# VH-VL binders against Cap-specific mRNA (nucleoside-2'-O-)-methyltransferase 1: the designs that were tried, part 6

Target 1, 225 residues: Cap-specific mRNA (nucleoside-2'-O-)-methyltransferase 1, of Dictyostelium discoideum (Social amoeba) (q54wr1r214to438)
Amino acid sequence: IFINRAAVKMANIDKLADLLTPIIPVPGKPRDFIYFGDVCAGPGGFTEYVYWKKTRGGKIKGEEGLDLDDVVKGFGFTIKGQCDWNVEKFSKQIPIHNFVKEYGLDDTGNILKSENIRDFSSKVFYNTNGFGLQLFLADGGINTDGKESLQELMLQQLILCQILTMFETIGRGGNFVCKIFDTFTPFTIGLLYLVYQHFQSFSIVKPFTSRPLNSERYIICKNFL

## First folded at step 23 (VH-VL)

Design f2 (from n5 with heavy chain V50I)
Fold by OpenDDE, last read:
Structure f2 (fold): chain C 225 residues (1-225), chain A 123 residues (1-123), chain B 106 residues (1-106)
Amino acid sequence: as target 1 above (225 residues)
Amino acid sequence: QVQLVQSGAEVKKPGSSVKVSCKASGYDFSDYAMHWVRQAPGQGLEWIGIIIPDFGLTAYNQKFKGRATITADKSTSTAYMELSSLRSEDTAVYYCARERWTYRDSYYGMDSWGQGTLVTVSS
Amino acid sequence: QIQLTQSPSSLSASVGDRVTITCSASSSISYMYWYQQKPGKAPKAWIYKASSRQSGVPSRFSGSGSGTDYTLTISSLQPEDFATYYCQQSYSTPLTFGGGTKVEIK
């Protein structure tokens, strides 16, 4: 039912961790409403799942007549180019018109730049009336073709920037999902420890829906303190 | 246009330290990593290390055993390379060189170089 | 570390000649980079990812290769091409360069 494989991964993760039910409701919104962020995740598989799940496959349009803004609102932050958002390919049954694509201060979507992170955070808080995100998703991957020697450095920066962006946008009670790889340097471990200190629960999982041959794992953090 | 302007030549005694600067202009300093490469007289090129200016992440050639320290100041678009415990073998022209730094883009290598800084280590 | 061996270390050629420089890696790499350096000047990026010319590089230059063996070819040597050429790998740390190939005028 999903066009993106990543959507299936997100479904698996959600099944494991129940991430789409807010711990702290947004004032003035329905109880189950969530703000969420999705970074480094073009073309948008995680977002595809979130909107699908929250709209019950689009049934809210006909059966309940709910405004999408009372169900879910996502903020996307991914780099422009070949891996940019492709939400237009999502199932037409799934309303996603309120998904906001943010590309930072320089309009590149490059999360590796601090000014873009700051811009994204500003936009998120402005549009959430200071509440922040109830779910932060980071599914960043790296292209190391031709620069394999710098893979570790790239991964370190990507994880750093995703975590930084999370801290800059997440609201109290929010949940955090981040892709990590099996390369654990003291730097990465330090970052994970920091994250661990700010959530009620912390888990590392290998989704069944992930390709067995890759080294990707996900940290799942619940209830931002 | 893209320019990398390095500091002037240095003459140092063995055991001392040298700090070479590389001021970048003509592009967004944060979009590129900065490499440091040296070339001894009449010799080839040797990679020293790399820095990501925005967050200051670095990687080094282990050959230098912690003697090299690469830093960057984003506010001035300047990268620095400090080499301590200098030896005569450290006599070389030191280059800064930028490389496009994106996590989902093509890489073009060290596409722009500074003019070089001669560091002479002599007793 | 990955060792890059260039061959030859130097060569003499005339304008119009076809020149071939080889770079052999001690282990398989994904791509090779090439730089041109003239005396007293900084290296210039020349070829990236084995076969792509940097901006401003004449079409007479071509790069090829895979695995451990890479080649830089000048189809017809021009006066401005006399320089030292270096191959470089970014596959494994530390980044390493070949010993260079000096192309001299005959």
Scores: ipSAE 0.896, ipTM 0.942, lowest interface PAE 0.6, mean pLDDT 95
Fold by OpenDDE, look of step 23:
Order: sequence, then structure tokens, then C-alpha cells
Structure f2 (fold): chain C 225 residues (1-225), chain A 123 residues (1-123), chain B 106 residues (1-106)
Amino acid sequence: as target 1 above (225 residues)
Amino acid sequence: QVQLVQSGAEVKKPGSSVKVSCKASGYDFSDYAMHWVRQAPGQGLEWIGIIIPDFGLTAYNQKFKGRATITADKSTSTAYMELSSLRSEDTAVYYCARERWTYRDSYYGMDSWGQGTLVTVSS
Amino acid sequence: QIQLTQSPSSLSASVGDRVTITCSASSSISYMYWYQQKPGKAPKAWIYKASSRQSGVPSRFSGSGSGTDYTLTISSLQPEDFATYYCQQSYSTPLTFGGGTKVEIK
């Protein structure tokens, strides 16, 4: 069903946590409509799942005849290059024409730059009429080839920037999913504690669909306070 | 043109501190990490630490046991290295060196260096 | 920490000679970096990721190797190539450099 393997992970996470049902509805939109953000997640597996789920596999284009803008709208923020969004390869039945790709102030998509984060947040709030995101997805990974010694520093920064971006874009009642790794430094723990304080629920999970050999975990936070 | 211009030579007493500056120009300061490397007279190169200027995240060579402090000012595109409790063994030329910093792309090493700052520690 | 041992520490060669410098790591690393330094000057980036030349580096320079053993080769030594060359690893903290190889005129 999915082109991207990451979509299966998101499906698993959603099954566990029921993340696509909004706690607080957007004024002027149907009850189940959601704004969501997907950062550092090229080529877009999480986005693929969200659109697939919300459109019931594209059925909204058939019998129901619903407007996609009344079902789901996503904002993507990932770095340009070989791992950029590849929505064209998604299942053809899934409508995704209103997915917006954002690349920050310098048009690089580099989330490691504060000015890009600010630009992304401004655009999110502008396009959501100040409501913010009801779901924030952060699935950032790193490439450490040739710089393995700096892996910890790189992960710290990536997690920091994803969390900062979340805080800058999430709406009240929003849900948050973030990839983390088995690098629980005091710095990372501090960040997680901060996040913990701002949500009604907080959990760390290893999705069944994740590779057992890797160190990836996901924090799942519900109902931004 | 990429330039890293460092502060002038310093003469210090043992036990004192020195702060060396490195002003960057000709590129986006936030796209690169800044390393500090030193070289004792007639000796090889020794890595001190690294900073990510935008958020001030750092990593250090533990050999310096907290004596080294690396900071950066994004508004002035300037990196700093402060070394405290100076010893005669700290006499060296200190270099700043940039390295492209991306979380998904390739690394190219320290591709540009400052001219160096001689720090002499003598009683 | 990972120790890098360069061999030789110094060598004398003539213009046109083939020169080979080796760098041995105390443990396996993914890539090696090389720098050129002339007296009284800052190091210059020369080779990255074991075998890629930095911009402006002549084609007579080549890098190779994997695991623990890496080499820098100058196919035909030119007058401007007389300098000290350093290998460097970023595989493990702290980042470390080799002791250097001084290429001198014979």
C-alpha cells in the first residue's frame, strides 16, 4: 500500500496512540480536519500515511466527493537534496496536492538554522489562521559518514531543532511525535523533560515496524497544554 | 571570499587566561561549525573543540579538563576560544577552522583556517 | 583516543619524484582527511574522505585507503609541494592528527 517504509512505522504509531483525531477542532473546518507538520522526514513516509488515512485511501475523490482542504493539510519542512520530498512516488490514488513544502528563509530546508525555524513557524500560523498544527511529526535522521565522532553533537542539535520547531508551530491540543535515539545525555533528557511538562500524556515507544537493530525510539505526546 | 581573521599574538603568565577571537566573513556563519586546533612550536596539530554557532552547542577534547571554553557570536560572525589556567605547555599557535555542518550531507573536513594566533605562556 | 602514525616523519625527494606518505590508525576508521602546511602558514585542506581532492588541489595528488591504513601519493613532485602533510580522523573523539610528514627538497 505504501511506497515508503516509514509510512508503516507511522501507521503503527497511529494505531497505538490515535494521533489523527483532533482534540480541538479547527474553526470553520469539519470536525475531523487536521493541520499537521512533518519535519526532517524526506522523502515523506509519515506524510504518505497521514494523507492515506485521512482520505481513506483516496476514497474522498470518489463517492464522498470531499474537498481535500476540508480533510487534511500538511506542511513539510525537510532539507533539500537526495532526501527531499518525493510525493510524486506516493500511491496515485492518494490526493496530496495541498501538501505544502517549506524550505525556510534561505530555501535550503535546513532545520538546523534558527531563522529557518522562525520562517516555518510564521508560514504555518499564517496558513492556519493562527490556529497552529494539530499534529507535529519529527522523524529526523543523521548521516555520520566521515564524522562519526560528532554523532552525539549532531543528534543533540537535530532533536533540539525539531523540538523548538514543534513549540513554535503546535496548536493547543496538538499531538507530537519525535524520533529519538539511545543517546540519553543530560542535554537530551532535559529536552524530553521540557516536552513532558507541556503535554497531557507522554510515552516512549519502539514501534513493532521499526528495525530491532537500530536505536530509534519515538516519543509520543498528546494534547499540548 | 572566505576569510577567518584571528586576533593578535598574546603573551601570558602561567595561571592566567587567554581569549582568542576568530572573525568569519565571506560565507554564512551558521552553515559551518568552527573548530579550534593548536600547534606547539615545531610540533603537530591538536584538536581543542568545536562549536555550532547558531545554538552554541559545543564539544571538547577532554584533555583540557574544562579549561577550554568555546563560544560564538552569530551577530558578529565571531568565534572565541578561551583557555584558562595557562601553562608553559599551552604555548602554541591556535587556529580556528571551519567545517561545513549538515546533518544529512557529506563532510569535507576543515576546509578553511584562520591565520593562527601565537599564545606564549612564560613566567 | 585514536592514534594516527604517519610514515615517514620526513623524507627528501627531488622534483619529479613519486612520493608516498602513509597514515596508520590505531583502530579502524571510516575516512581519513589530509592537510598541507607550509612553514609559518596555517594548514590547508587537501584531501577529504580518504580519496577526494579539495578544490584547487592538483591532480598529481591522490588519496587512498580504508580501515586502518591510508596513503597520500604525489605522482610527480613539484616545487610547490614541499611542505608538511598531516592526516586527520573524525571517527572518534577527540579528533586527532598524525604527527606529520615533512617533504623536503633533496
Scores: ipSAE 0.878, ipTM 0.933, lowest interface PAE 0.6, mean pLDDT 95
Fold by ESMFold2, fold request of step 24:
Structure f2 (fold): chain C 225 residues (1-225), chain A 123 residues (1-123), chain B 106 residues (1-106)
Amino acid sequence: as target 1 above (225 residues)
Amino acid sequence: QVQLVQSGAEVKKPGSSVKVSCKASGYDFSDYAMHWVRQAPGQGLEWIGIIIPDFGLTAYNQKFKGRATITADKSTSTAYMELSSLRSEDTAVYYCARERWTYRDSYYGMDSWGQGTLVTVSS
Amino acid sequence: QIQLTQSPSSLSASVGDRVTITCSASSSISYMYWYQQKPGKAPKAWIYKASSRQSGVPSRFSGSGSGTDYTLTISSLQPEDFATYYCQQSYSTPLTFGGGTKVEIK
């Protein structure tokens, strides 16, 4: 049972889109193995869902000889502090011991800084033996308290940085899920068009569990070309 | 420690352009957005626009659309504001001012300002 | 564009007086911000989020208000408080400042 609303949202998205079965298998791994990335994702609901699904609700931990590194491996990146990872809230039944938390070159977890993106990308490249990620998740949000006038600028920057990180780390056949808002500036539409051009399929959904007045949407992109 | 040092005063003719620089020191330039604000003699403060130095994203006061260009060079920790097609009404002191910029924190105001650059536009 | 109307435009008061400066927004905003500017100097951030003092701001300064109506109060005016005070909003683009309130001691 998921405590985090984000994990429930991810479950609903996965039911619609079948995100966790790799289109192109990772060489040297079992057919259904995936590497995945989860950026701007504190406290970690999407990661919780992915591990829950791939480990059959944690049931693999009672099976001798089954290695988590042959099932799923995630790389997390989110800002340190209040919005950091909170893995203590995850169900205790889900094995996550191979999950890697990354914070970039300056150790802040700030995806808005290009050196941090580059550092994360290098670590993903090394740890996936150059194959990249089969799933990239980006659930970034912003705090506009006192600066509502600049919300559009900050959202543009955040989605730019998440998409850049995705392009730097995703492997062929990989799937991409990214939170967006209904503010469709020419800049944001241009970014979405670039993403659209690089995937076999592209859709925009509002999860059933989102608040009705929330502008939150997710793009779902399958099969990186 | 924290310093925003602007370029010197300029005297310009109508129709020309001016480019004001703002060199930052004492902090990580990529952690802060840079605003430009002007103040005509004896007048209040007017916001021109903002730049995010690491990727160069900008927003402008619509009043200056097409005339103002804000840029930054993170390798030298320097922001620039260029104003074209100058008019006598553009005579003002031009300030750079920084704002802590992250996607999770509240706005705490423009916490450090440059010394100002007087731009005088006269025939 | 949100217009900020400060009142009074100037005032003269004695040391020790309680001084109140008002700032009215043309529509509701989340918070008012205040800056102090002395002659020939750049503005200094003074009050953020309507009521919180910036570092180094004396406790005699306080801010209050909500919606459209905000105040900056100096509980006991001191000689070093001679300055012009500006309110500022960042709720709607463009960012705007009030016209200023010049505080004179005497």
Scores: ipSAE 0.631, ipTM 0.837, lowest interface PAE 1.7, mean pLDDT 88
Fold by ESMFold2, look of step 23:
Structure f2 (fold): chain C 225 residues (1-225), chain A 123 residues (1-123), chain B 106 residues (1-106)
Amino acid sequence: as target 1 above (225 residues)
Amino acid sequence: QVQLVQSGAEVKKPGSSVKVSCKASGYDFSDYAMHWVRQAPGQGLEWIGIIIPDFGLTAYNQKFKGRATITADKSTSTAYMELSSLRSEDTAVYYCARERWTYRDSYYGMDSWGQGTLVTVSS
Amino acid sequence: QIQLTQSPSSLSASVGDRVTITCSASSSISYMYWYQQKPGKAPKAWIYKASSRQSGVPSRFSGSGSGTDYTLTISSLQPEDFATYYCQQSYSTPLTFGGGTKVEIK
């Protein structure tokens, strides 16, 4: 059982796009280890799914000398407060203890600030020994209560900042999954075209979770060039 | 504490342009968007546009699109508004005003304003 | 665009009077915002989200309303309340202000 519907969405995206393979325990470093990033996605449904999938539902607990750092390692970045990480509610059988919560230079988790993006990117680069991320997940949403007139501007900024953070952290061959909305401005279309140019494949999907009546879609970009 | 200090009054001829500056102090410039609002003599308030922190994204009142250009310089904590092809009806006090800008907060209004810059366009 | 119509455009009242200013939007909005402006000065944020007072705003000021019809009320007018009050919406672009209500103390 997962903490929210976001984990179910990620499961559907993974099934459609073959993003994740459970760890293969072989001599030496196990096959299909990944570093991943999960931005703007508190309370953590996408991250819970990634750890569940990689650890074979939590069945990999140190048997055969394999520990979590040999299986998967995630770097999370989301705004502090009500929508912060809530790892305490993850299924108890899913090991998550090596997941790193990052909040940027000013410790707010605000991806709209370039200093926070640079701080996160520097820490990911250092902690992945320069390899970067094999999977970058971005599931950002906005609150425009009282400023609905500026919703389009805010969405443009959020998508830009998530894409910039992805370019700063993704490793060659890495995969990118990002929430977008059906409303395409020329600015946003230009950003998506730029992303399209840097990946081997590009697709847009709507997850099959209980037909939610909103405009959200996900881009799935495979194999960063 | 928080201050928005604008450039001085200007007198302009029709057809020319004006660039008003707004220097911010007492807060982190990157936490706030900057609006520009004008007020013709004896009249109400009219929104011109907004620039948001980092990356310089803008939105404009359609009435001024094509004539107004809003920019900012993060290194000097200064926002600018340039209005071209001036007419006598552009005579007004021009204000900068800040808005707390995050993607998770609701709108709390334009909470601090500059002192205003009178731009007079002689006919 | 959304037009905001304030009423009255001007009023005179005595210290201690209850003053009511209305603001009608041409279509439904999420919240009304209010500003106070004294002569020769920039506007000050006064009421946000229809009914919440900004920091330092006296408790005699209250806001109410929903949909298209909003009200700013001063329960007991004081001499320092002489000003023009503007309503403002940020529901639809362009952001618009009401025409203002000038409050004069008799």
Scores: ipSAE 0.675, ipTM 0.847, lowest interface PAE 1.4, mean pLDDT 87

Design f2 (from n5 with heavy chain V50I)
Fold by ESMFold2, last read:
Structure f2 (fold): chain C 225 residues (1-225), chain A 123 residues (1-123), chain B 106 residues (1-106)
Amino acid sequence: as target 1 above (225 residues)
Amino acid sequence: QVQLVQSGAEVKKPGSSVKVSCKASGYDFSDYAMHWVRQAPGQGLEWIGIIIPDFGLTAYNQKFKGRATITADKSTSTAYMELSSLRSEDTAVYYCARERWTYRDSYYGMDSWGQGTLVTVSS
Amino acid sequence: QIQLTQSPSSLSASVGDRVTITCSASSSISYMYWYQQKPGKAPKAWIYKASSRQSGVPSRFSGSGSGTDYTLTISSLQPEDFATYYCQQSYSTPLTFGGGTKVEIK
């Protein structure tokens, strides 16, 4: 239908884990409303899926008494430029006019910088009235072309920064989905153990739509304690 | 104007430690990783390790693991390399060198280097 | 550890000469990197990703190669090109440099 490849991947993950029904409702919002964050996920396939699902393929458009701000609201953060948000690829049927693109304090979208993480988390805190996010998505990848010797270091840093951003923005009862790769260092295992301790459930999956030889995996964490 | 200014030359006795500083200016310190590379007199270049300024993640040449400690102070835009249990073969010029560090860029090499710090280990 | 062997270790050449420096890796790598160093100075980044010139590097410098065998060529040597050139790999830890090739006045 109107969903790109990344959106199909997210659909499969959501089928497995039921990520879009809030465990703890946001006070002052309709029961099924969620705030969500989508970091390092340009061009935005995960965000497209979330909006498509919550708006029933865009069919809420024109329904009396249904405002997008009462259905879903997303906060996006990804590196500016070539790997930036590409909302022009989204189906025009899907309303996304309330989606907020953030690029951090220095306007680069670089999640590796602590000041950008702080800026993003501050804006999420303010815009959610302190309730935080009911869903946090992190689909970051790296480019180590020419510096493969340092790939492990870069992956450790990226995973650290995505998890830190999740902890600073996720609300009680929130769900977390994060891309990881098969190669685990003691550092990365320690981070995953810390995440495991803060959620009611924790699982690692390889989505059906991932290429068989691709090392990518996703952690799926439900119900932030 | 990018500049990496290193601390002055040091003369050390065998078995002691040295700590070399590298103060950065003219760029955002958190955008770049810092390498440490040494060069013995009249000889080639040897990589010691790297630090990522935010969060302080490091990687080392195994040859120096246990003796080298690389740190950074983001508030002063200064990186440090400490080498312990010095011996005569540690006599070298020690360089800091920056690398543009994001998760999306290709490697462009170490694009700016400090002036070097001569460390002499003698009786 | 990947060892980089540069040849020659030293060469003498005249202004205008074509100069070729080789660097062989002990195992296959993704790219070779090259640095220029003048006496008493820090190295300068020169060639990246085997064949791309750093900003400000004259077009007379070219890099080529793949796998284990790489070259740096100066098509018409100029007075400012007399220096030591180092190859460098960042494919496998630790990062390593070649032994250097000193380009001298004949």
Scores: ipSAE 0.605, ipTM 0.832, lowest interface PAE 1.9, mean pLDDT 88
Fold by OpenDDE, fold request of step 24:
Structure f2 (fold): chain C 225 residues (1-225), chain A 123 residues (1-123), chain B 106 residues (1-106)
Amino acid sequence: as target 1 above (225 residues)
Amino acid sequence: QVQLVQSGAEVKKPGSSVKVSCKASGYDFSDYAMHWVRQAPGQGLEWIGIIIPDFGLTAYNQKFKGRATITADKSTSTAYMELSSLRSEDTAVYYCARERWTYRDSYYGMDSWGQGTLVTVSS
Amino acid sequence: QIQLTQSPSSLSASVGDRVTITCSASSSISYMYWYQQKPGKAPKAWIYKASSRQSGVPSRFSGSGSGTDYTLTISSLQPEDFATYYCQQSYSTPLTFGGGTKVEIK
């Protein structure tokens, strides 16, 4: 039912951690309403799952007659290009018209630039009336084709920027999911420790649906303090 | 027009330090990493290190680790390379060179170079 | 570190000649980069990812290769092509350059 393979990974993660049930509800919204951010994750597998799950496979549009704005609101931040958002490929029964694609100050979607992070943060808080995100998803991967020697540096920056963006957008009680790789430098360990200090719970998981041969892991952090 | 303009030639004593600057213009400073490469007289090219200007992340050739410090000032679009404990063998032309830096884009190598800065280490 | 060995170190050729420069890596790499340097000038990016010409590089230049062996070819040498050419790898740290090949006029 999902066009993106990453959607299945998100399904597994959600099953393990129950990430789509808000810990702190948004004032003026239904109890189960959720603001979420999805960064570095074009074409949008995680977003595909979130909207599918929250809309109960599109039932809110037909059988329940609910407004999408009372169910889920997503903010996307991924780099333009071949892996940009492709929400039009999602199942047609899933309403996703209120998903906002943000591309930062320079309109590139490049999260590696601090000004783009600040712009994204400003827009998130503006559109959430200062509440922030109840779920922050970071599924960034790198392309090292032709520059493999700099892979560690790229990963350091990507993790840094994803975590920074999370801190700049997450609301109290929010949950955080971030892809990490087996490149544990003192730098990355320090960042993870920092994240650990700001959430009620912290876990590292390997989704069953992840490729067995890759080194990807996910940190799952619940209840931003 | 892309320009990398480096500071002028330096003459230093052994044991001292030198700091070379590289001012970038004609492009978004944050879209590119900055490499430092040196070339001893009549010799080949040697990579020193790299910096991501926006967040100041760096990587170094281990040969220079502990002696080379690469920094950047985004506000002035200037990268710096400081080399301490200078030796006669450090006599070389030092180059800054930009490289497109994205996590999901093509790699073009060091596509633009500064004019070079001669650093002479002599007693 | 990956060592790059260029061959030859120098060559003499005439205008119109076909020139071939090779670069051998001590270990397999994904791509090779090439730079042109003229005396007293900074290197110029010439070929990227083994076979792609940088902007402004004439079509008479071509790059090829894979694994450990890469080649830069000038189909018909022109007067402005007399320079030193360097190969460079970005596969493993530290980044390394070949020793250079000086193309001189015969």
Scores: ipSAE 0.904, ipTM 0.945, lowest interface PAE 0.5, mean pLDDT 95
Fold by OpenDDE, fold request of step 24:
Structure f2 (fold): chain C 225 residues (1-225), chain A 123 residues (1-123), chain B 106 residues (1-106)
Amino acid sequence: as target 1 above (225 residues)
Amino acid sequence: QVQLVQSGAEVKKPGSSVKVSCKASGYDFSDYAMHWVRQAPGQGLEWIGIIIPDFGLTAYNQKFKGRATITADKSTSTAYMELSSLRSEDTAVYYCARERWTYRDSYYGMDSWGQGTLVTVSS
Amino acid sequence: QIQLTQSPSSLSASVGDRVTITCSASSSISYMYWYQQKPGKAPKAWIYKASSRQSGVPSRFSGSGSGTDYTLTISSLQPEDFATYYCQQSYSTPLTFGGGTKVEIK
């Protein structure tokens, strides 16, 4: 069904946490409509699942004849290069024409730059009429090849920037999913504690569909206060 | 043109502190981390620490046991290294050196260096 | 910390000679970096990820190696190549450099 492995992970996470049903409906949109953001997630597995699920496998395009803009709208923010968005490889039956790829002020998609984060946030709020995102997804990974000694520092920054971007874009009632690794420094713990204080629920999970050999886990936060 | 211009030579007494600056130009300051490396006279190179300028995240060589403080000012594209409780063995040329910093790109090492700052510690 | 031992510490060679510098790590690393330093000057990035030349580095320079043993080779030594070369690892904190290899004119 999915081209990307990450889509299966997102399916598992959604099964566990029920993330695609909005807690607070967007004014002027159907009850089940959601805005969502997907950062650091090239080539787009999470987005692939979200659009698949929200469009019921593309049925809205055929049998239902619904407008995609009344079902789901995504904002993507990932770094350009080999791991950029690859939405063209998604199943053709899944409509995704309203998915917007954002790359920040410098057009690099680099989330590690504060200016790019601010640009992304401004565009999200502009396009959501100030409502913000009902779902924020962060599935960032790092390349440590040749720089293993600085892995901890790299992860700290990545998590910081993903969380910062989340706070800058999420709407009230929104849900948050973020990949984390088993490198818990006081810095990272502090960030997670901050996140914990702003959501109704907070959990750390390792999806069954995640590779057992890797150290990736996901924080799942529901209902942004 | 990429340039890292460091502050001038310093002469310090033991127990005092020194703060060396490194002004970057010719590139986006936020795209690179800044290392500090020193070299005692006639000796090899010793890594002091690193900073990510945009958010001020740092890592240090534990050898310095908190004596080294690395900071950065994004608005002026300047990195700083302060070393306190100076000793005679801290006499060295101190270098700043940039390294490409992205979470998914390749790394090229310390690809550009400042001209160095001589710090002499003598009683 | 990972110790890097360069061999030799110094060598004398003539223009046109083949020069080989080795760097041995106390434990296995992913890649080695190399720098060139001339007297009174800052180091210059030379080789990255064991075998890739930095921009502007002549083709007569080559890097190789894996695990604990890495090599920098100059196929035909030129006058401008007389300098001190340092290996560096970024695999484990703290980052460390080799003791350097001074290439002198015979």
Scores: ipSAE 0.906, ipTM 0.945, lowest interface PAE 0.5, mean pLDDT 95
Fold by ESMFold2, fold request of step 24:
Structure f2 (fold): chain C 225 residues (1-225), chain A 123 residues (1-123), chain B 106 residues (1-106)
Amino acid sequence: as target 1 above (225 residues)
Amino acid sequence: QVQLVQSGAEVKKPGSSVKVSCKASGYDFSDYAMHWVRQAPGQGLEWIGIIIPDFGLTAYNQKFKGRATITADKSTSTAYMELSSLRSEDTAVYYCARERWTYRDSYYGMDSWGQGTLVTVSS
Amino acid sequence: QIQLTQSPSSLSASVGDRVTITCSASSSISYMYWYQQKPGKAPKAWIYKASSRQSGVPSRFSGSGSGTDYTLTISSLQPEDFATYYCQQSYSTPLTFGGGTKVEIK
């Protein structure tokens, strides 16, 4: 299994939290089917893990009567350029042909722009028949090369935009996983409290595969109310 | 053509407030943050603060905290800087300057500046 | 805050001279940025990320350095290069500028 570091992080989080079994089944789909969103995630390690897990390492590919659209369907959103989706690097064994890449109204993939958030949200609503996502993944990172002084401001903006996109797309019973850093401003704490109020459970974890000095943490929220 | 056009010169008394405007044209206002920088006569440059696009988050030089307020109006592509409780030391040319604002690209500097607004504070 | 010390504060040089302006940071930074300002005008972005020229900046301008010590060099001074040059850091808040180096043509 050729799972990159991001996919290993997702596997560890899923082992802890059981994220891929829907709490509320999608009407008209098999019991274990999920729609999921993966934002700010280029090149796509979390998406690769989800498809790998749901397709049993790709083994469903040759099974009679199985349709990928009855197993899993993902919607990706990330900035174009060097950090764009790189689905070509995914294992060829994993069927992923129904994965939808979205880039927003201006086609840049920039989640910081509110019009792009609205565009993505509308497309998810339409393509899930209004049921929304059973899993929302947000593994956004920043590049502050040359503007490290503004890192906190940019992180506040990024978490705001990811949470807003989650609220606009997640369905009842959906699970939310979001990267945060171990620096909590009053602004960020307020956002996390708002998220806490809308899920049955809320926890914060540091994945085993994170760099030791990295402040990286993940919130894990289960069962959107 | 990128343009940042600032409001005209102001003469103010100590203790009053000034609000300088900066109207942007020739680019997508939501792609850029706006900095405010001042320059006292015969002196160097001093950073006041920044407003970032779409959601209006701000950061300030602590020297100006409590006195400076930076805002923006996306519908008119205009940024504003208000400085209250003016002192004679606030006499300066005030500049707006834009920065390309994305979460994945490097800093390229403040690549376009307004013409400057002279604010004179005198008794 | 990170203090930027520019040297010299002013200089006079002849057309064709090689001019070197230094900027020293009080602690290590990722990159230095440079601006040119002519009298009565707004600053212009000149060098970004220590060594990269902004669009329209003549090739006679070069930037170098790392850590705390950075330079701006004009390989062959021209009459239009009369200006004050400022270094700038965005590594730590507040963003700060050097005191400037005034370049005068003899």
Scores: ipSAE 0.666, ipTM 0.848, lowest interface PAE 1.6, mean pLDDT 88

